VHH binders against Elongator complex protein 6 (ELP6). Designs and how they scored, part 2

Target 1, 266 residues: Elongator complex protein 6 (ELP6), of Homo sapiens (Human) (q0pne2)
Amino acid sequence: MFVELNNLLNTTPDRAEQGKLTLLCDAKTDGSFLVHHFLSFYLKANCKVCFVALIQSFSHYSIVGQKLGVSLTMARERGQLVFLEGLKSAVDVVFQAQKEPHPLQFLREANAGNLKPLFEFVREALKPVDSGEARWTYPVLLVDDLSVLLSLGMGAVAVLDFIHYCRATVCWELKGNMVVLVHDSGDAEDEENDILLNGLSHQSHLILRAEGLATGFCRDVHGQLRILWRRPSQPAVHRDQSFTYQYKIQDKSVSFFAKGMSPAVL

## First folded at step 11 (VHH; from x1 with K65E L105M)

Design y6
Fold by ESMFold2, look of step 12:
Structure y6 (fold): chain B 266 residues (1-266), chain A 124 residues (1-124)
Amino acid sequence: as target 1 above (266 residues)
Amino acid sequence: QVQLVESGGGLVQAGGSLRLSCAASGRTFSRYVMAWFRRAPGKEREFVAAISRSGGYTFYTDSVEGRFTISRDHAKNTVSLQMNSLRPEDTAVYYCAADTSGFYMTSPDEYDYWGQGTRVTVSA
């Protein structure tokens, strides 16, 4: 986890709010460091984590996790982490000789749009155990990333429905948290991306938006992070509040700077 | 960069309708989330309505929901606010605003670009 980001969010693994959806998004830059932050954060918070990884391999996340002080292999072995590896699972589903129920079975369907099997996978992964004592602090769902579902032909409404079912189970019923990544295409003709992004933002407690700088990438500044605090379904009695920082990604950390105070190198 | 010019304000009786228009010029109108804010005399700007970059998502403050409709036209680079069933409390200067964050926001501090405003007066 990135300690400087925890400082900006005024949180630690011991004090994190529960029952909330955090939206991560990126525009013209790679925001995946945010996914790695929250994965390591919640594992260090002793939470039960279901990670729906639709883009990258388990090995990819494991390598970065080690740099951030967590072993994904050990977390999975001890039952703390349930990991769905989308690319590997997609190959199994598409080329599997025996058709068995699968969370990603919509890849076989001529009419994509049924995400109930994926929801049931999440529900099963995070269901309470009847051991009599909680082994983990609370459940967490991470999804990297929902934009993949759009690119595979799902509609934004179907994805929003899936997230709503997950929120009802994970956030409301189980008092856990959700963190999801959506890429911002920036294309007005991409209506599905636009609807998904805004629909998720409306329901989110916290939004972290990583974006490329207007002048492009430089050696000491990799991008800009906007941190937006909001409450879902708020009337106009309280305004949203956001703060913007520039950042530099390093091997094991991310440095943040107030706008206009970033380091520069000639 | 975008330049915003509002029009369509005026005097109208309670229960009447007005349509405000915001003409956007400059590059990349389609990159902006567009919003309407209003300011009554002696008050701060308050959020009225927003429309997403594609036009596929709209959001309204409670006091205008069901009465006002925001829309945009990418071919004409315009955003409109159709105001029906107007009430005296809708009297204000209405401002068009734009931002590149990709999300609607309800705080005026979060919008980068503003028009000069158009006056709407609703008489009893």
Scores: ipSAE 0.567, ipTM 0.821, lowest interface PAE 1.9, mean pLDDT 84
Fold by OpenDDE, fold request of step 14:
Structure y6 (fold): chain B 266 residues (1-266), chain A 124 residues (1-124)
Amino acid sequence: as target 1 above (266 residues)
Amino acid sequence: QVQLVESGGGLVQAGGSLRLSCAASGRTFSRYVMAWFRRAPGKEREFVAAISRSGGYTFYTDSVEGRFTISRDHAKNTVSLQMNSLRPEDTAVYYCAADTSGFYMTSPDEYDYWGQGTRVTVSA
């Protein structure tokens, strides 16, 4: 996890709020560093994590996790991390005979099917274990990247419904957290992406938007991050407040600067 | 960078309807989330409605939900607010706003561009 981001969010693994949905979005940049942050953050918080990875491999996240002081392999071995590797699974589902239901079985169904099996996977992964003492603090669903579902032929409404069911189970019933990433295409003609993004923004408690610089590549500034806190229960009544920072990604850290304070971008 | 011009305001009786329009200049209309705000006499500017870039998602404040409809026309670079079943408490100057961040915001200071406003008066 990135300490500076924790500071900006005024949180730590030991005092993070529960029952919250965090939306990560990136536009004209790679916002995966945010996913890495929260993955390591919640593992360090001793949370049970179900990670639905649709765009990156386990190996990729494992390498970065190691840099951030977390072993995904160990987390998986001890049952803390349930990892669905979508890329690998998709190949198996499409090209191999399946004897059992698969979370991504919609790939075999006409018209891209539905996301019920995926929800059931999440529910099963994060269900409380009937063992004496609670081994984990609270459950967390992490998804990378919901936009992939759209690319696979799912409608925005279907994806939003999926998220709604997950929220009901993970956030409301189990008092856990959700973190989901959506890519912002920036294209108004991409209605499905627009609906998904805005639908999620409407129900999210925290929104982190990573955006590329209008000026293009800069050595000292890699993008800008907008942080927005919302009250989903009263989104239209509460006055939103956001903060924008510039950031620089290093090998093991991310630095944040107040917008307009970096000489390189001024 | 972007100029917004509101129109359609006027005097209407309670229960009546008005349609406000906002015309945006430039060629970047599709980049903006568009919103309507209003400021009643003696009150602060408040969020009324917003529409996403594509127009596929709309947001409303509770007091106008079911009565107002926000829409946009990309071909004409316009945003409209159909106001039905108007009430005296809807009396205000209505402003069109554009947000470049991609999300609707309920705080007026988060929007980058504003129109001059159009006055709506609803009589009892």
Scores: ipSAE 0.857, ipTM 0.934, lowest interface PAE 0.5, mean pLDDT 92
Fold by ESMFold2, fold request of step 14:
Structure y6 (fold): chain B 266 residues (1-266), chain A 124 residues (1-124)
Amino acid sequence: as target 1 above (266 residues)
Amino acid sequence: QVQLVESGGGLVQAGGSLRLSCAASGRTFSRYVMAWFRRAPGKEREFVAAISRSGGYTFYTDSVEGRFTISRDHAKNTVSLQMNSLRPEDTAVYYCAADTSGFYMTSPDEYDYWGQGTRVTVSA
């Protein structure tokens, strides 16, 4: 996890708020460092984590996790981490069996649109255990990333419905948290991306938007992060509050620098 | 950089309708989330409605939901606000605003581009 980001978010693993949806968004850059941050953050917070990884392998996340002070292998072995590896699962769905229940079985369908099996996977992974002692502080769902579902033929409405079901279970019922990544295509004709991005932002308590720089001339700045606090559960939701920082990604850390609404070096 | 010009304001009786229009200059109109804000006498600007870059997602403040409709026309580079069932509390200067973040924002501080405003007066 990145300590400097925790400072900007005014949080630590011991005092994280519950019941929240955090939207991670990137435009013209790779925002995946944010996914790695929250994965390590919640594992260090002793949370039960269901990670729907639709893009990268377990090995990829495990290598980065080790740099951030967590062992994904140990977390999985002790039952803390439930990991769905989308690439392996997609191969299994397409090539090995056509009638087995599978979280990604929508890949076999003539009409994409049913994410209920994926939701049931998440629900089962995070449901409370009947044992007497509570082992984990609260459940967390991470998804990297929801844009893959659009690329695979799902509609934005179907993805938003899936997230709504997950919020009702994970955030409202179980008092846990969700973190999801969506790529901003920046293309006004990409209506499904536009609808998904805005629909998720409406439901989110916190939005982290990583933006790339138009030029490589300032190599000490790798991008800009906008932190937007949004309060969908409050009766008087009349203003958002945001702060913008520039950042530089290091081998094991990310440094942040204050800036105003106007880019100083962008 | 974009220039925004509002029009369509005027005096209307309670229960009536009015359509505001915002013309955007330049070829970058499709890159912007567009919003309407309003400022009642003696108050700060407040969010009214927003429309996404594609036009596929719209948002409204609670007090206007169901009465106002925001739309955009990419061919004309305009954003419209159809205001029905107007009430005296809708009296304000209405401003068009534009933002490049990809999703709507409700704080005026998040919008860099503003029109000059158009006055709407709703009489009892």
Scores: ipSAE 0.541, ipTM 0.823, lowest interface PAE 2.3, mean pLDDT 83
Fold by ESMFold2, fold request of step 14:
Structure y6 (fold): chain B 266 residues (1-266), chain A 124 residues (1-124)
Amino acid sequence: as target 1 above (266 residues)
Amino acid sequence: QVQLVESGGGLVQAGGSLRLSCAASGRTFSRYVMAWFRRAPGKEREFVAAISRSGGYTFYTDSVEGRFTISRDHAKNTVSLQMNSLRPEDTAVYYCAADTSGFYMTSPDEYDYWGQGTRVTVSA
């Protein structure tokens, strides 16, 4: 996890808010460092994590996790991390002769509008254990990334419905958290992307938007992060709704540099 | 970089309708999330409605949902607010706003560009 980001978000693994959806998005840049941040953050918070990784391999996240002080292999072995590797699972689902039930079985369907099996996978992965002993702090769902579902032919409404069912289970019923990544295509004609981004933002407590910069900025600046809060103003928090920082990604950390806010006008 | 000009305000009786229009000048109209805000006498600006860059997502404040309709026309570079079943509480100066963040926002601080406003008065 990145300590400087925790400072900007006023959070630590031992006092993070619960019951919330965080939207991660990127435009003209790769915002995946944010996914790695939250993955390591919640594993270090002793949370039960269901990670739906629709594009990248387990090995990819494991390598980065090690740099951030987390063993994904050990987390999975001890039952803390449930990992769905979409690429590997897609091969199994598409070429499976017997057509057994699968979380990604919508890949075999002629009408790819049913995400219920994926939701059931999430629910099963995060259900409370009936042992009388609390092993994990709270459940967390991470999805990297929902834009893949649009690319696979799902409509924005179907994806929003899937997220709504996950929120009802993970956030409302189980008092856990969700973190999802969506790519902003930057194409005004891409209506499904536009609907998904705005529909998710409506449901989100916190939005982190990573955006590429023109080459005319500082030599060691990799992008801009906009942090959008939806909570009421408080003395310890700025009265404005959003803040913008420039960032530089390093091998094991990310540095942030403050950017001004627009004053209220009119 | 973009200028916004509202029109269509006026005096109307309760239960009546008005259509506000916002003309945008500039080549990048399709890149903006567009919104309407209003300011009643003695109050701060409040969010009314927003429409996404593509026009595919709309959002309304509770007090106008079902009565107001926001729409946009990329060919004409305009955003419209159709206001039906008007109430005296809808009396305000209405402002068109634009932003490049890609998300609809309900805080006026999040919008980069503003029109001068058009006055709507709804009599009892």
Scores: ipSAE 0.567, ipTM 0.831, lowest interface PAE 2.0, mean pLDDT 83

## First folded at step 12 (VHH; from y6 with T100Y)

Design z5
Fold by OpenDDE, look of step 12:
Structure z5 (fold): chain B 266 residues (1-266), chain A 124 residues (1-124)
Amino acid sequence: as target 1 above (266 residues)
Amino acid sequence: QVQLVESGGGLVQAGGSLRLSCAASGRTFSRYVMAWFRRAPGKEREFVAAISRSGGYTFYTDSVEGRFTISRDHAKNTVSLQMNSLRPEDTAVYYCAADYSGFYMTSPDEYDYWGQGTRVTVSA
């Protein structure tokens, strides 16, 4: 996890809020560093994590996790991490005859299908342990890119329904957290992406939006991060609060600084 | 970069209807989430409604839900607010706003561009 980001979010693994949906969004940049942050964050918080990875492999996340002080392999072995490698699984579903239900079985259906099997996977992965003693603090669902589901032919409404069911189970029933990434295409003609993005935004308590720089690549500034807190229970005029930072990604850390305060300028 | 011009305001009796329109300049209309805000006398500017880039998603403040409808026309670079069942408490200057972030925002400070506003007066 990135300590500076924790500071910006005013949170620590031992004091993180529960029952919350966090939306990660990237536009014109790679926002995967945010996914890595929260994965390591919740593992360090001793949470049970169900990670639906639709973009990157376990190996990729494992390598980065190691840099951030967490072993995904160990987490998986001890039952803390349930990892669904979507790309690999998709290949298996499409090219191999499967007798058992698969979380991504919608890929086999002639129509867009539904995400019920994926939900069932999540529910099963994060169900409480019957042993009486809680091994983990609270459950967490992490999805590295919901927009991939759109690319695979799912409708935005179907994805939003999936998220709704997950929220009901993970956030409301189990008092856990959800973190989901959606890529912003920036294209108004991509209605499904727009609906998904805004539908999730409406439901989210925290939104982190990573954006590429208009000027392109810069050595000392890699992008802009907008942090948005939503409080649905508050009056509309006061329900949103946001801050914007520039960031630089390093090998094991991410630095944040106020806009215009780049080391290149200092 | 973007100029917004509101129109359609006026005097209307309680229970009446009014349609506001906002015309946006430029070629980047599709890049913006569009919203309506209002400022009543003696009150702060408050969020009324917003519509996503594609128009596929709309948001409303609770007090106007079911009465107001926001829409947009990409071909004409316009955003509209159909206001039905108007109440005296809806009396305000209504402002059109544009947000480049892709999200609707309820805080006025987060929007990039603003119109000059159009006055709506609802009499009892």
Scores: ipSAE 0.777, ipTM 0.898, lowest interface PAE 0.6, mean pLDDT 92
Fold by ESMFold2, look of step 13:
Structure z5 (fold): chain B 266 residues (1-266), chain A 124 residues (1-124)
Amino acid sequence: as target 1 above (266 residues)
Amino acid sequence: QVQLVESGGGLVQAGGSLRLSCAASGRTFSRYVMAWFRRAPGKEREFVAAISRSGGYTFYTDSVEGRFTISRDHAKNTVSLQMNSLRPEDTAVYYCAADYSGFYMTSPDEYDYWGQGTRVTVSA
């Protein structure tokens, strides 16, 4: 986990708020360092983690996890981490001889927008266990990434419904947390991406947006991070507050540099 | 670089309707999330409504939900706010705002581009 990011978010593994959805997004850059941050953060917080990895392999996350001080292999063996590997699972679903229920069975269905089997996988992975395995602080769902579902033909409404059901179970009922990544295509004609981004932001307590930089004189800055706090339960007219930092990604850490807030214009 | 010009303000009786328009200059209009804010006398600027880049997502503050409708027209580079069932408490200067972030935002500090405002007065 990145200590400087924890400082910016005013949190630590032993002090993290519960019941919250965090939205990660990136535009013109790779924001996946944020996924690795939260994965290691919640594993170190002794949380039960369900990780829906739709793009990268378990080995990829395991290698990065080692650099951040966590063993995904050990976490999975001890039952702390439940990992869905989308690439391997997609092959199994397409060629499986017996058509048993599968979290990714929507890959077998033309014109399907049903993500209920994936929700059921998440619910089963994070349900309480009474047989002396109540050794985890709280459940956490991580998804990397929801944009893959749009690319596979799911509609934004279906993805938002999936997230809503996950929030009701993981955040509301179980007092756990969720972290999801969505890519911003930047294309105004991409209505599904636009609806998904805004629908998720509406449901989120915290939004982290990584943005690419234009080419410039300094080559040691990798992007900008906007940290936007939303508090949906607060009725104030100034609900949103955000801060923007430049960052540099290193092998085991990320450095952040202060940047001024945007002034209001008339 | 975008310039915003509001129009359509005026005096109206309670229960009446007005349509505000915001004309945007530049070919990059479709890349902005657009919002309306208002400033009542003696109060801070407050969020009214927002519309996503595509127009597919809209959001309203509670006090105007069901009475106001935000829309955008990419062919004409305009954003509109249809205000129905107006009340004296809707009296304010209304501002159009734009930002290149992909999300609607409710704080005026999050928007980089602003119009000069158009005055709406609702008489009892």
Scores: ipSAE 0.564, ipTM 0.832, lowest interface PAE 2.1, mean pLDDT 84

